# Ledger of designs, part 6: miniprotein binders against Heme oxygenase 1, chloroplastic (HO1)

Target 1, 212 residues: Heme oxygenase 1, chloroplastic (HO1), of Arabidopsis thaliana (Mouse-ear cress) (o48782)
Amino acid sequence: SKGFVEEMRFVAMRLHTKDQAKEGEKETKSIEERPVAKWEPTVEGYLRFLVDSKLVYDTLELIIQDSNFPTYAEFKNTGLERAEKLSTDLEWFKEQGYEIPEPTAPGKTYSQYLKELAEKDPQAFICHFYNIYFAHSAGGRMIGRKVAERILDNKELEFYKWDGELSQLLQNVREKLNKVAEEWTREEKNHCLEETEKSFKYSGEILRLILS

## First folded at step 20 (miniprotein)

Design ss4 (from ss1 with E14R)
Fold by ESMFold2, last read:
Structure ss4 (fold): chain B 212 residues (1-212), chain A 98 residues (1-98)
Amino acid sequence: as target 1 above (212 residues)
Amino acid sequence: STDEIQRQLEKIRRELEAALEDMAFVKLMLRELGDSEAARQVQRLIEQLEKLLEELERAIEQFKENGDPEILQKAQDLVKQAEDIMEKAEEILEDVMG
């Protein structure tokens, strides 16, 4: 069935990969698109990634949990929450003798941006909420599995585990977003959709920490 | 029964839509990791899967018109093709990571 989630999907499907730049336009690169010579993760870089990720999930989940705004209330207790799972994982790393780093600029910057959005533009905030959770369940799981193979002796972190059937949890959230968006004006929907690229730019800065 | 087949067709449609969404996110994550070539490969797979969803939508319309139970088998074949495409996308991401 059709709904606003279809629009979210279409925007993500249509975002450029740089080689889809307009004819005649020369390629320009930003720092977040800098080539990495080799994918060589380290446990220390992965810990930076996990800590900054946790700050972002703490931010999202606290905003939702503490809100009396009706739109945000629909997204309480989705089963997708990651902050507690990450706390468990970080404690495990500490027990293995690793030092847990402080949050770094990518996580702090995104957390601050999310707090501002949640106050000023709820529809834009929901874009980031949706994309963060759903990208984690897709590409995030694939990355996590490969990182575990390469540097964790195949340990599966709690960050990649859900209670219940993941596909059903995700579908429930899609249905909630479709329902909530029925009350949105075209402009409010556009505020949501327009944040798609930024959500991946911010998440990408955190993702690249794996190699830092 | 017609009602059971309709429920299964809608479930299959949601599965293909979810797969498209997953692949779009994998593409964007690959782009942000700096591997534009891998992201382009996944974009081509997105286009293939989008065609499968279009075929499914046409099949669902035909089922509404004629009630042909063989359309459920066609839809299940499309799911298998979508699974093959998803596996290719996963392999692309894993190859980037070595």
Scores: ipSAE 0.825, ipTM 0.905, lowest interface PAE 0.7, mean pLDDT 87
Fold by OpenDDE base, fold request of step 21:
Structure ss4 (fold): chain B 212 residues (1-212), chain A 98 residues (1-98)
Amino acid sequence: as target 1 above (212 residues)
Amino acid sequence: STDEIQRQLEKIRRELEAALEDMAFVKLMLRELGDSEAARQVQRLIEQLEKLLEELERAIEQFKENGDPEILQKAQDLVKQAEDIMEKAEEILEDVMG
């Protein structure tokens, strides 16, 4: 039996933009290559992103650490934890003379939503957990490095470094998630998968802070 | 041994599956940043990776049936093609940031 992580991957692969959904029905007319809008990241925007990201990771990691729920207990000390790394990076920014902003509405809203899900909806919570950590290890790392090259003089942040082999850390979490989901009903699995779009909405609001 | 070859093929399969997962997240992040064009470009890369994974899965099944002595080389060639696709995803991000 293909594990539940494959089902999660298939959902992520099949999610399209609203504009892509409309174009799939229309013939491949040569849409003129609209120039990719150049992103203009700012240090201030990036600091807001890091602070809000830290609030989200603090929230996830505290929930998992303090939980006696068997499902969450399997995800303790994965090596994917980011809160401490982000704390180190924010202290570096402070040493460079930057003022560290308070968390913004996107970070606060997502943190609160995760707390509510952790208590009421474990399957939805696990969807957010998976998407947050795995999106960061993929696109988040790629984007964050390019942002650092542009605005931070190629400073390597701890946020983009892991203790150990990242591929193995991710694989271990996939195996744990597959094991946990073996006990789920089809309805519980579907409910987890349905939460994917919300996860990207909330994380996307934080990610867009880079460009603010 | 046949068992060792099978273990190596399963490892390569997992690597391609991880690459697909990574590209899916890149696509979705680009979408959330409002770059629908870059997201479409990454979607094309996902479709290319899916084909490579399907080719690998067929090759693994054929190996189980007939024992192809070149199966590991074929699988390694598919991994190299996947790496080239992943590099194109980085180029897309450079173009967006640049």
Scores: ipSAE 0.756, ipTM 0.880, lowest interface PAE 0.6, mean pLDDT 89
Fold by OpenDDE base, fold request of step 21:
Structure ss4 (fold): chain B 212 residues (1-212), chain A 98 residues (1-98)
Amino acid sequence: as target 1 above (212 residues)
Amino acid sequence: STDEIQRQLEKIRRELEAALEDMAFVKLMLRELGDSEAARQVQRLIEQLEKLLEELERAIEQFKENGDPEILQKAQDLVKQAEDIMEKAEEILEDVMG
């Protein structure tokens, strides 16, 4: 039986861009290489991103740590935890003379939503948990390194380092997710999958802070 | 041994599946950043990786049925193609970040 993580991957792979939904009607106009609007990350925007990210990770990690719910107990001490790493990075920015901002509305809103889901909707919560950690380990790491190259003089942040082999850490979490989801009904699985778009919306609002 | 070959093939399959997952997240992040063009470029890379995974799965099935003495080499070639696709994703991100 294909594990539930494969179903999650297939959902992520099939989610379309807003424009692809419209282009089904519009003719093969020459993909004029619209000049990709160059991202102009700022240190201030990036700091907002890091602070809001830390709030989200603090929220996730505290929920999992304090939970006696069997589903959440399987996700303690995965090695993917980021709150402490982000704390170290924010202290480095402070030592460089930057003022650390307070969390913004996107971070606060997502943190609060995660708290509500943790109590009411474990399947939806696990969707967010998966997408947050795995998106960071993939695209988040790629983007973050390029941002650091551009605005931080190639400073390697702790946020992008793991105390182990990342591929193995991720695989261990996939196996745990598969095991936990073996006990779920098809309806519970579908509900988890349906939360994917909302997860990326909330994460995307925080990610866009880099460009603010 | 046949068992060792199967374990190596399953490892390679998991690596390609992880690459697909990574690219899916990159695509979605680019979408959320409002770069629909870059997201479409990454979607093309996903489709290429999907084909490589399907080729690997077919090769694994064929190996289980009839054996293939070149199966490991074929699988390694597919991994190399996947790595080249992943490098293109990094190039897309470089172009986006300018």
Scores: ipSAE 0.753, ipTM 0.878, lowest interface PAE 0.6, mean pLDDT 89
Fold by OpenDDE base, last read:
Structure ss4 (fold): chain B 212 residues (1-212), chain A 98 residues (1-98)
Amino acid sequence: as target 1 above (212 residues)
Amino acid sequence: STDEIQRQLEKIRRELEAALEDMAFVKLMLRELGDSEAARQVQRLIEQLEKLLEELERAIEQFKENGDPEILQKAQDLVKQAEDIMEKAEEILEDVMG
């Protein structure tokens, strides 16, 4: 029996763009090389992203740390925590003379939604937890480093550094997720999987702040 | 020992599965950024990684049935191919940001 994390991976792998879903029905017309719209990140946009990201991580980490719910207790001190790292990075930006913005609507909305899920819908909350941390360790790290290279004179942020071996930290969390999900019904598992699209929508609104 | 070989093969399998997971997240992030073309390019890389994983799984099964003295080398070659695919994902991101 393959663990629940494999089911989560399969969902993520099978989620397509709205355009890809339409092309699966029509013959592969020659994808005219649409010019990839070049991203133009700004320091101001990136700071908004970091601030909203910090609000989301603060929210997740406080929920998990303060929870007496056995499911959330398994995810304390994973080594994937980012709130303190982001605090260090934002302090560096202040030292460079940047004004740190207040959290924007995307960050506030997602933070509030996570609080509501944590109380009412643990399976959906775990979906968001997984997607936030694992997406950051993958594409978030890749994108964020390239942004930093372009607009921050190759400053390596603490947000993209982990204490320990990242692959092992992620594997430990996968094992915990698999164990926690062993107690879930098929309906609870399906509900967690169904939340995946929504988690990327919320995180995507924050990610787009880089380009604002 | 056969048990040691099996443990190494399972480690390599987990590494390929992690690479697939990473690429799935990259694809979804590109989608959310509105770059459907880059997301499609990464989807092609996912399909390539899936084939490598299937090849590894077949090789592991063949090893269990008949033994294969070259199984570890085959598995290492698949990891190298996966690393090359991951590098292509970085190139796609560079092209999008450049």
Scores: ipSAE 0.755, ipTM 0.879, lowest interface PAE 0.6, mean pLDDT 89
Fold by OpenDDE base, fold request of step 21:
Structure ss4 (fold): chain B 212 residues (1-212), chain A 98 residues (1-98)
Amino acid sequence: as target 1 above (212 residues)
Amino acid sequence: STDEIQRQLEKIRRELEAALEDMAFVKLMLRELGDSEAARQVQRLIEQLEKLLEELERAIEQFKENGDPEILQKAQDLVKQAEDIMEKAEEILEDVMG
């Protein structure tokens, strides 16, 4: 049986854009190259993103570290932790003369939601845990590098660096998740998969702060 | 040895599966940033990677049955095609942020 991480991947691969849900009915009109609306990242927007991201990672890492639940104990010290790296980066911004903003509503809302899930809904919580760390390691790193090239004079942030081989760190977490999910019912697995859309919604609200 | 070839093929399979996962996340992040067009372009790349993975899986099964001596070369060619697809995903991100 292909592990539960493959099921999670299939869900992520099948989630459509809001516009794709409409185009299943309408004609092959010429893809007029709508000029890709150029993203205009700002340093202020990016700082809001980093601060809210740090709040989310602080929340996840504290929950996992303080938990006595066997499910969460498997995810301690994965090497994917970001809170300390983000703290270092935010201190660098402060040294450059930037004012560090307080967390915004998106970060606070997601942090609170994660706390509630950690206590009440472990399968949903693990969905968020997986999507946050893995999305950052993939698209988050790619986007973050391009943002840094544009607005930070190619500064390499610690947020996009890992202690060790990232591919191996991710693989170790996949294996742990597969093992934990072997004990789940089909209903518990489905519930975890159903939470995927919400995880991207909450993370997306924080990600959009870059463009704010 | 046949066992070593199998281990190498399974490694390549895991690399392609990881590439698919990465592209799925890129697509979803582009969606959340409001760039539905870029997300659709990445979705087409995902579909191309899925075909490469299916080709690899078929080649692995054929190797188990018949012991194809060219299996490693075929698998390496598929990895190269996957790398070219991943590069196109980076180009899409550059165009969105340029």
Scores: ipSAE 0.751, ipTM 0.876, lowest interface PAE 0.6, mean pLDDT 89
Fold by ESMFold2, last read:
Structure ss4 (fold): chain B 212 residues (1-212), chain A 98 residues (1-98)
Amino acid sequence: as target 1 above (212 residues)
Amino acid sequence: STDEIQRQLEKIRRELEAALEDMAFVKLMLRELGDSEAARQVQRLIEQLEKLLEELERAIEQFKENGDPEILQKAQDLVKQAEDIMEKAEEILEDVMG
């Protein structure tokens, strides 16, 4: 699909890793064996991750659902919505005897930022919307499978289930974004693209809760 | 038919584009997890997949010019190579998670 989604993909593909500018140095530093550090997830950390994630999805989905802004209207009812699925999962954990934590700073900070962004810069907000859902469907699913194996006795949470074919749901959203962006000025497109790094920084703070 | 093969080639192109996007997200997640070495490894896989997509795009243009039905088999071989690349990227992420 040629269009704006290709620009978003290209920006993500070209964002530097933290050590990419030092690849020459890294090659020297990597001549010896480098063990891959393994995460040691806990149910308590995972619950913090799920609760903060739910706050973010609550925020995104409420903004989209309640908005009269024409761009947001195209993103209602994508089939990717996660807040209700997370609610079901958290009730399951509660029924198993776990205490459900309150939201923490990573989730609360991102939620507030998204609310402010949605009012002042809708195109920038759409960047976060897209990246949150699409990163979940990619790396998030891989992480979810591994966490389930390690600490949930292979229980597959509703958070990682969709109604219908996921690849088609994602493709539908790509096509909607391409169509919506045809009406955007270059500056509006740039406002969207410029948020890419920040969207991963915020999402990363929540992701790291799995090990907290 | 020519139209059916063209539709299949475009479907394959969309599959490779989606895979490339997924790998970009996996790279950035690895960076945010603090494993810049793993992220760099995935970046090299992204570059390999980019070359496959470029090869597919050239094949699609050749099909538009000459209608050669054997181009579909070439495209299907590229999908298999892309799937192998995606599997490597997934293994890198899972290794970080233990």
Scores: ipSAE 0.822, ipTM 0.905, lowest interface PAE 0.8, mean pLDDT 87

Design ss6 (from ss1 with E87Y)
Fold by OpenDDE base, last read:
Structure ss6 (fold): chain B 212 residues (1-212), chain A 98 residues (1-98)
Amino acid sequence: as target 1 above (212 residues)
Amino acid sequence: STDEIQRQLEKIREELEAALEDMAFVKLMLRELGDSEAARQVQRLIEQLEKLLEELERAIEQFKENGDPEILQKAQDLVKQAEDIMYKAEEILEDVMG
């Protein structure tokens, strides 16, 4: 039986259809959603990204750690946690003489939304959990390394390092998610899948801070 | 043993599925950054990876039905092709970053 993670992957693979790209371009009337013609990352923008990312990870990790809900309890201490790593990186930036900004609206908004979902909508929350950690482990680290090469003199951040084999850590989480989703109804599964686009929207707003 | 071969094939399947997942996320991140061209380039790589996965699935099914002494080699060749595709995704990101 194909696990639920495969269904999630298929949704992610389909979200960038030529037609949806055009619809996304129509909604991108906001100045902030303009196609970045040139990727010109800044240290200040990247710091905003790191701070907002830390807020999101702090929020996820605290929710999971403090929860007695069986669904969330399965995702404790996955080895994918990033809040501590980000704290170390931000301290390094302070030591380099950078001012660490306060969290911006994108980070605060997403953090608050995650808190609301955690209480009201566990399936939607798990969608965000999956997308945040897995997107970072994939494209996030690839982009982040290229940004570091350009603006941070090739500094390897802890944010892009894991304690253990990342492939195995991710696989363990996939297996846990598959197991948890076996108990879900088809409607609950569909609801989780429907949240995927919104998850990428919120994450995307934070990711764009790199270029601000 | 047949069981060991099957376990190895399943592991290779998981690796290809993980590669597809990674590329899907890269594509979506590029979309969110507003680079539709790069996202389309990555979408082409996804389509290539999907074909490799389909080839692997067919090979696994054939192995279950008739056995194939070369099945592991075929599967490993598919993984190598997937790795080459993943490298192309990194090149796309490099080109975007300038």
Scores: ipSAE 0.737, ipTM 0.870, lowest interface PAE 0.6, mean pLDDT 89
Fold by ESMFold2, fold request of step 21:
Structure ss6 (fold): chain B 212 residues (1-212), chain A 98 residues (1-98)
Amino acid sequence: as target 1 above (212 residues)
Amino acid sequence: STDEIQRQLEKIREELEAALEDMAFVKLMLRELGDSEAARQVQRLIEQLEKLLEELERAIEQFKENGDPEILQKAQDLVKQAEDIMYKAEEILEDVMG
């Protein structure tokens, strides 16, 4: 598709990775051996991730439904909504005997930033909206499968389930974004695109809670 | 019919574009997990997939010119190659997670 979504994709494809550098190597041997980092999810860390994720999805979905924000009306009822699915999952964890943690700084900071964007810069808000939902459907599902295998006895959480055909739900949202962006000036489009790096930085802080 | 083949070719293009987008998100997620080497590996796969999309777009233009129904088979073969690339990207992410 030859629309604004192509620009969104190009920006994400172009974002640089930081190379692992040999700059940390030194001539002097260290007495201690550095531990090899291991990605080992725990239910506690994963619950922190789910709770902070829910705060972000609550924020997005309340803003989208709010009649005081008519700019976002095209993005109502996409079928991608996650807050109720996460509520169901957290209730399940509580039934299994886990304490549900309080939200932490990564989720709270991102939620506050999204509220500010929704008021001040709707195109920037839409960038975060798009990237949050679409990254979840891509890499998020892969992580969810591995977490379920490693620590949930292969239970698939509702967070990773959609009603209908996911690929079609996602394509419908791409088409909606292309349509609404037809009315945007070049500057408004740039405000949207410029938030791409920041959206992954914020989401990354929440993602790393799995490792906490 | 020509219209049906055109619709299928557009759907295939959408599938490859979606795959590119998904891979870009996987790359960025790997970066945020702190594995820059894995992110670079996925970046190389993104570049391979982008070449397949360019090939598909040329095939779509050829279909508009000549109406050759065999171009649909060529496009379906490109989808299979894209799926192989996506599988490799998924394996890279799974390896990071141990």
Scores: ipSAE 0.819, ipTM 0.899, lowest interface PAE 0.7, mean pLDDT 86
Fold by ESMFold2, last read:
Structure ss6 (fold): chain B 212 residues (1-212), chain A 98 residues (1-98)
Amino acid sequence: as target 1 above (212 residues)
Amino acid sequence: STDEIQRQLEKIREELEAALEDMAFVKLMLRELGDSEAARQVQRLIEQLEKLLEELERAIEQFKENGDPEILQKAQDLVKQAEDIMYKAEEILEDVMG
């Protein structure tokens, strides 16, 4: 789509990988961010990931439904909502005899940050909203298929299913973002775009729980 | 009709734009999983897909100029190439996970 979504896409396309990090003078390399040759997910680690993810989706979805800002109203009932799907999945794990853990620091920290953004910088909040849902629909689905294959006997969780046609649901949200951003100043658009890196850092901390 | 072909070409452009966005997110997920080499591989696929989108945009401009219905077939071939690139990116992510 022509419009602001194109800017969102270009920022994501241009964020640097490790080998490009020579330009980041303060970057600290972490051994924990280099997967060893063998990834060994466990159901217990995956449950920590699902619970912290649910806390984040609960946060986003409650904020959107409770919004007094016209900007958030356009993002109600997108069909992308994940919190209830995750509730269904967690109940299934409980029925299989697994203990459902409490949320951990990665999910709780992100939830609190999102609440702060929603109050003080709606454009920045929308960046996190967009990237969380859209990254899940892309890389998240791929991860989910592989995890199901490795540790769930190929069970497809509801977390990776949508009602309706996913591509159309995503396109509807792109169109809504383009519409909402037509009224934004350059500074407001920049507040949105500048949060892209941070949205993936927060989501990455939750993603790593799969192997915790 | 010319208007119907134009509508289909615009839909195809949207599909390639969506594919680019998905690829960017896969790259960033791989980076956050700590596999910089896999993220670089996907970055190279992003660059290939960018070339396909540029080619599609030129084809759409040619259609506006001359109305050649064969341009729709060329655009559909570009979608197939984009799908192959996306499949490669998916395999890269799945290989990281074993």
Scores: ipSAE 0.815, ipTM 0.900, lowest interface PAE 0.7, mean pLDDT 86
Fold by OpenDDE base, last read:
Structure ss6 (fold): chain B 212 residues (1-212), chain A 98 residues (1-98)
Amino acid sequence: as target 1 above (212 residues)
Amino acid sequence: STDEIQRQLEKIREELEAALEDMAFVKLMLRELGDSEAARQVQRLIEQLEKLLEELERAIEQFKENGDPEILQKAQDLVKQAEDIMYKAEEILEDVMG
């Protein structure tokens, strides 16, 4: 029996762009190769991203740390926690003479939504938890390194470093997720999977701050 | 031992599954950034990785049935192909930021 994490992976793999869904119907009109719009990251935009990311991670980590709910208690001290690393990075930016911005609407909105989910909808909350940490460990790390190469003179941030072997840390969390989900009904599993699109929407609004 | 070989094969399977998960997240992040073309390019890489995983799963099943003295080498070759695909994903990200 393939674990619930495989179901989550399959959902992520099958989510398409709105344009990809339409391309199945419309003939290959020469979509004018819209030149891949060159991403022009800014330090100010990236700082907004880091601050809003920190607010999201602070929210997740505090909820899990303070929870006595068995589902959340299994995810304490995973080694994937980012709030402290982000605090160190933001202090470095301050030492470089940058003003650290206050959290923006995307970060505040997502933080508040996560608090509401943690209380009323544990399965949806776990969907967000999984997508936030695992997306960062994958694409977030890749993108962040490329941004740092462009605008930070190849400064390696603590946000992209883990204490231990990242592959093993992620695998341990997958095993915990599989175990927790063994007790879920099919309806609860489906509800978790259905929240995936919304999790990427909220995370995407924060990610786009890099380009602002 | 056969048991040790089986444990190594399961570890390689987990590595390929993790690579698929990583690429799925890269694709979705590119989508959220509004780069549908880059997301489509990464989707092609996902399909290549899926094929490698299916090849590994078939090789593992054949090993359980009949044994294959070359099974570890075959699995390692699949991992190397997966690493090459992951490198192509990094190149796509470089081109997008460029």
Scores: ipSAE 0.746, ipTM 0.874, lowest interface PAE 0.6, mean pLDDT 89
Fold by OpenDDE base, last read:
Structure ss6 (fold): chain B 212 residues (1-212), chain A 98 residues (1-98)
Amino acid sequence: as target 1 above (212 residues)
Amino acid sequence: STDEIQRQLEKIREELEAALEDMAFVKLMLRELGDSEAARQVQRLIEQLEKLLEELERAIEQFKENGDPEILQKAQDLVKQAEDIMYKAEEILEDVMG
């Protein structure tokens, strides 16, 4: 039996842009290579992103650490934790003379939503947990490095470094998630999968702060 | 041993599956950033990786049926192709940021 992480991967792979959903019905007209809109990241926007990201990671990590719920207990000390790394990075920005902003609405809203899910909807919470950590380890790291190259003189942030081999850390979490999901009903699994689109919307609002 | 070969093939499978997952997240992040075109480009890379995974799965099945002495080499070649696809995803991100 294919593990639940494979089901989550398939959902992520099949989620399309709003425009792609419309194009599946219309003939592949030669999409004229519209010039990819160049991103113009700012240090101020990136700091907002880091602060809001820290709030989200603080929220996740505190929920998991303080939880007596068996499902959440399996995800303690995964090595994917980012809150402390982000604290170190934000302190570096202070040392560089930057003012650290307060969390913005996207971060606060997502943090509050995660708290509500943790209490009421464990399957949906695990969807967010998975997507936040795994998206960061993939695209988040790739994007963040390119942003740092452009606006931070190639400063390597701790946010993009892990203690140990990242591939193994991720695989260990996949195995734990597969094991936890073995006890879920099909309805619970489906509910977790249905939350995927919402998780990317919340994360996407924070990610867009880089460009603000 | 056949068992050792099988373990190595499963590891390579996991690596390709992880690459697919990574690309899916890259695509979705690009979508959320409003770059639908870059997201479509990454979707094409996902489809290429899916084909590589299917090729690996077929090769593994053939190995189980008939024994293919070149199975490990074939699998390693597929990993290399996957790495090249991952590099193309990085290039797409560079083009978006530049």
Scores: ipSAE 0.745, ipTM 0.874, lowest interface PAE 0.6, mean pLDDT 89
Fold by OpenDDE base, fold request of step 21:
Structure ss6 (fold): chain B 212 residues (1-212), chain A 98 residues (1-98)
Amino acid sequence: as target 1 above (212 residues)
Amino acid sequence: STDEIQRQLEKIREELEAALEDMAFVKLMLRELGDSEAARQVQRLIEQLEKLLEELERAIEQFKENGDPEILQKAQDLVKQAEDIMYKAEEILEDVMG
């Protein structure tokens, strides 16, 4: 039986862009290479991103740490935790003379939503947990390095460093997810998968802060 | 040993699956950033990685049934192709960020 993480991966792989849904009807107009809109990250925008990210990670990590719910207990001390690393990075920015902003609406909204899910909808909560940590470890790391190269004089932030081998840390979490999901009904699994689009919407609003 | 070869093949499979997952997240992040073109480019890379994974899975099944003395070399070649695809994803991000 293919593990539930494979099902989550397949959902992520199959999520389409909004434009691809429309292009099924419109003729193969010559994909004029729309000039890739160059991202113009700012330090201020990036700081907002880091602060809102920290709020989300603080929320996740506190929920998991304080939970006696068996499902969440399996995800304690994964080595993927980011709140402390982000705290270190934000102190570095402060030492560089930057003012650390307060959390913005995207971060606050997502943090609150995660708290509500943790109590009411464990399967949906686990979807967000998975997508947040794994998206950061993948694209988030790639983007963050490019941002650091551009605006931080190649400063390697702690946010993009892990204590141990990242591939192994991620694999351990995948195995835990597979194990936890073995006890789920098909309906619970489907409900978790259906939350994927929403998780990327919330995380995407925070990610866009880099460009603000 | 056959068992060691199987373990190595499963590890390579896990690495390709992880690469697919990573690319899926990159695609979705690009989508959320509003860069549909870059997301489509990454989607093409996902499709290439999927083919590599399918090739590996077929090779693993063939090895289980009939053996293949070159199976590890084939699998390593697939990993190298996957690494090249991952590098192309970084290039896409460079072009977007650049």
Scores: ipSAE 0.740, ipTM 0.872, lowest interface PAE 0.6, mean pLDDT 89

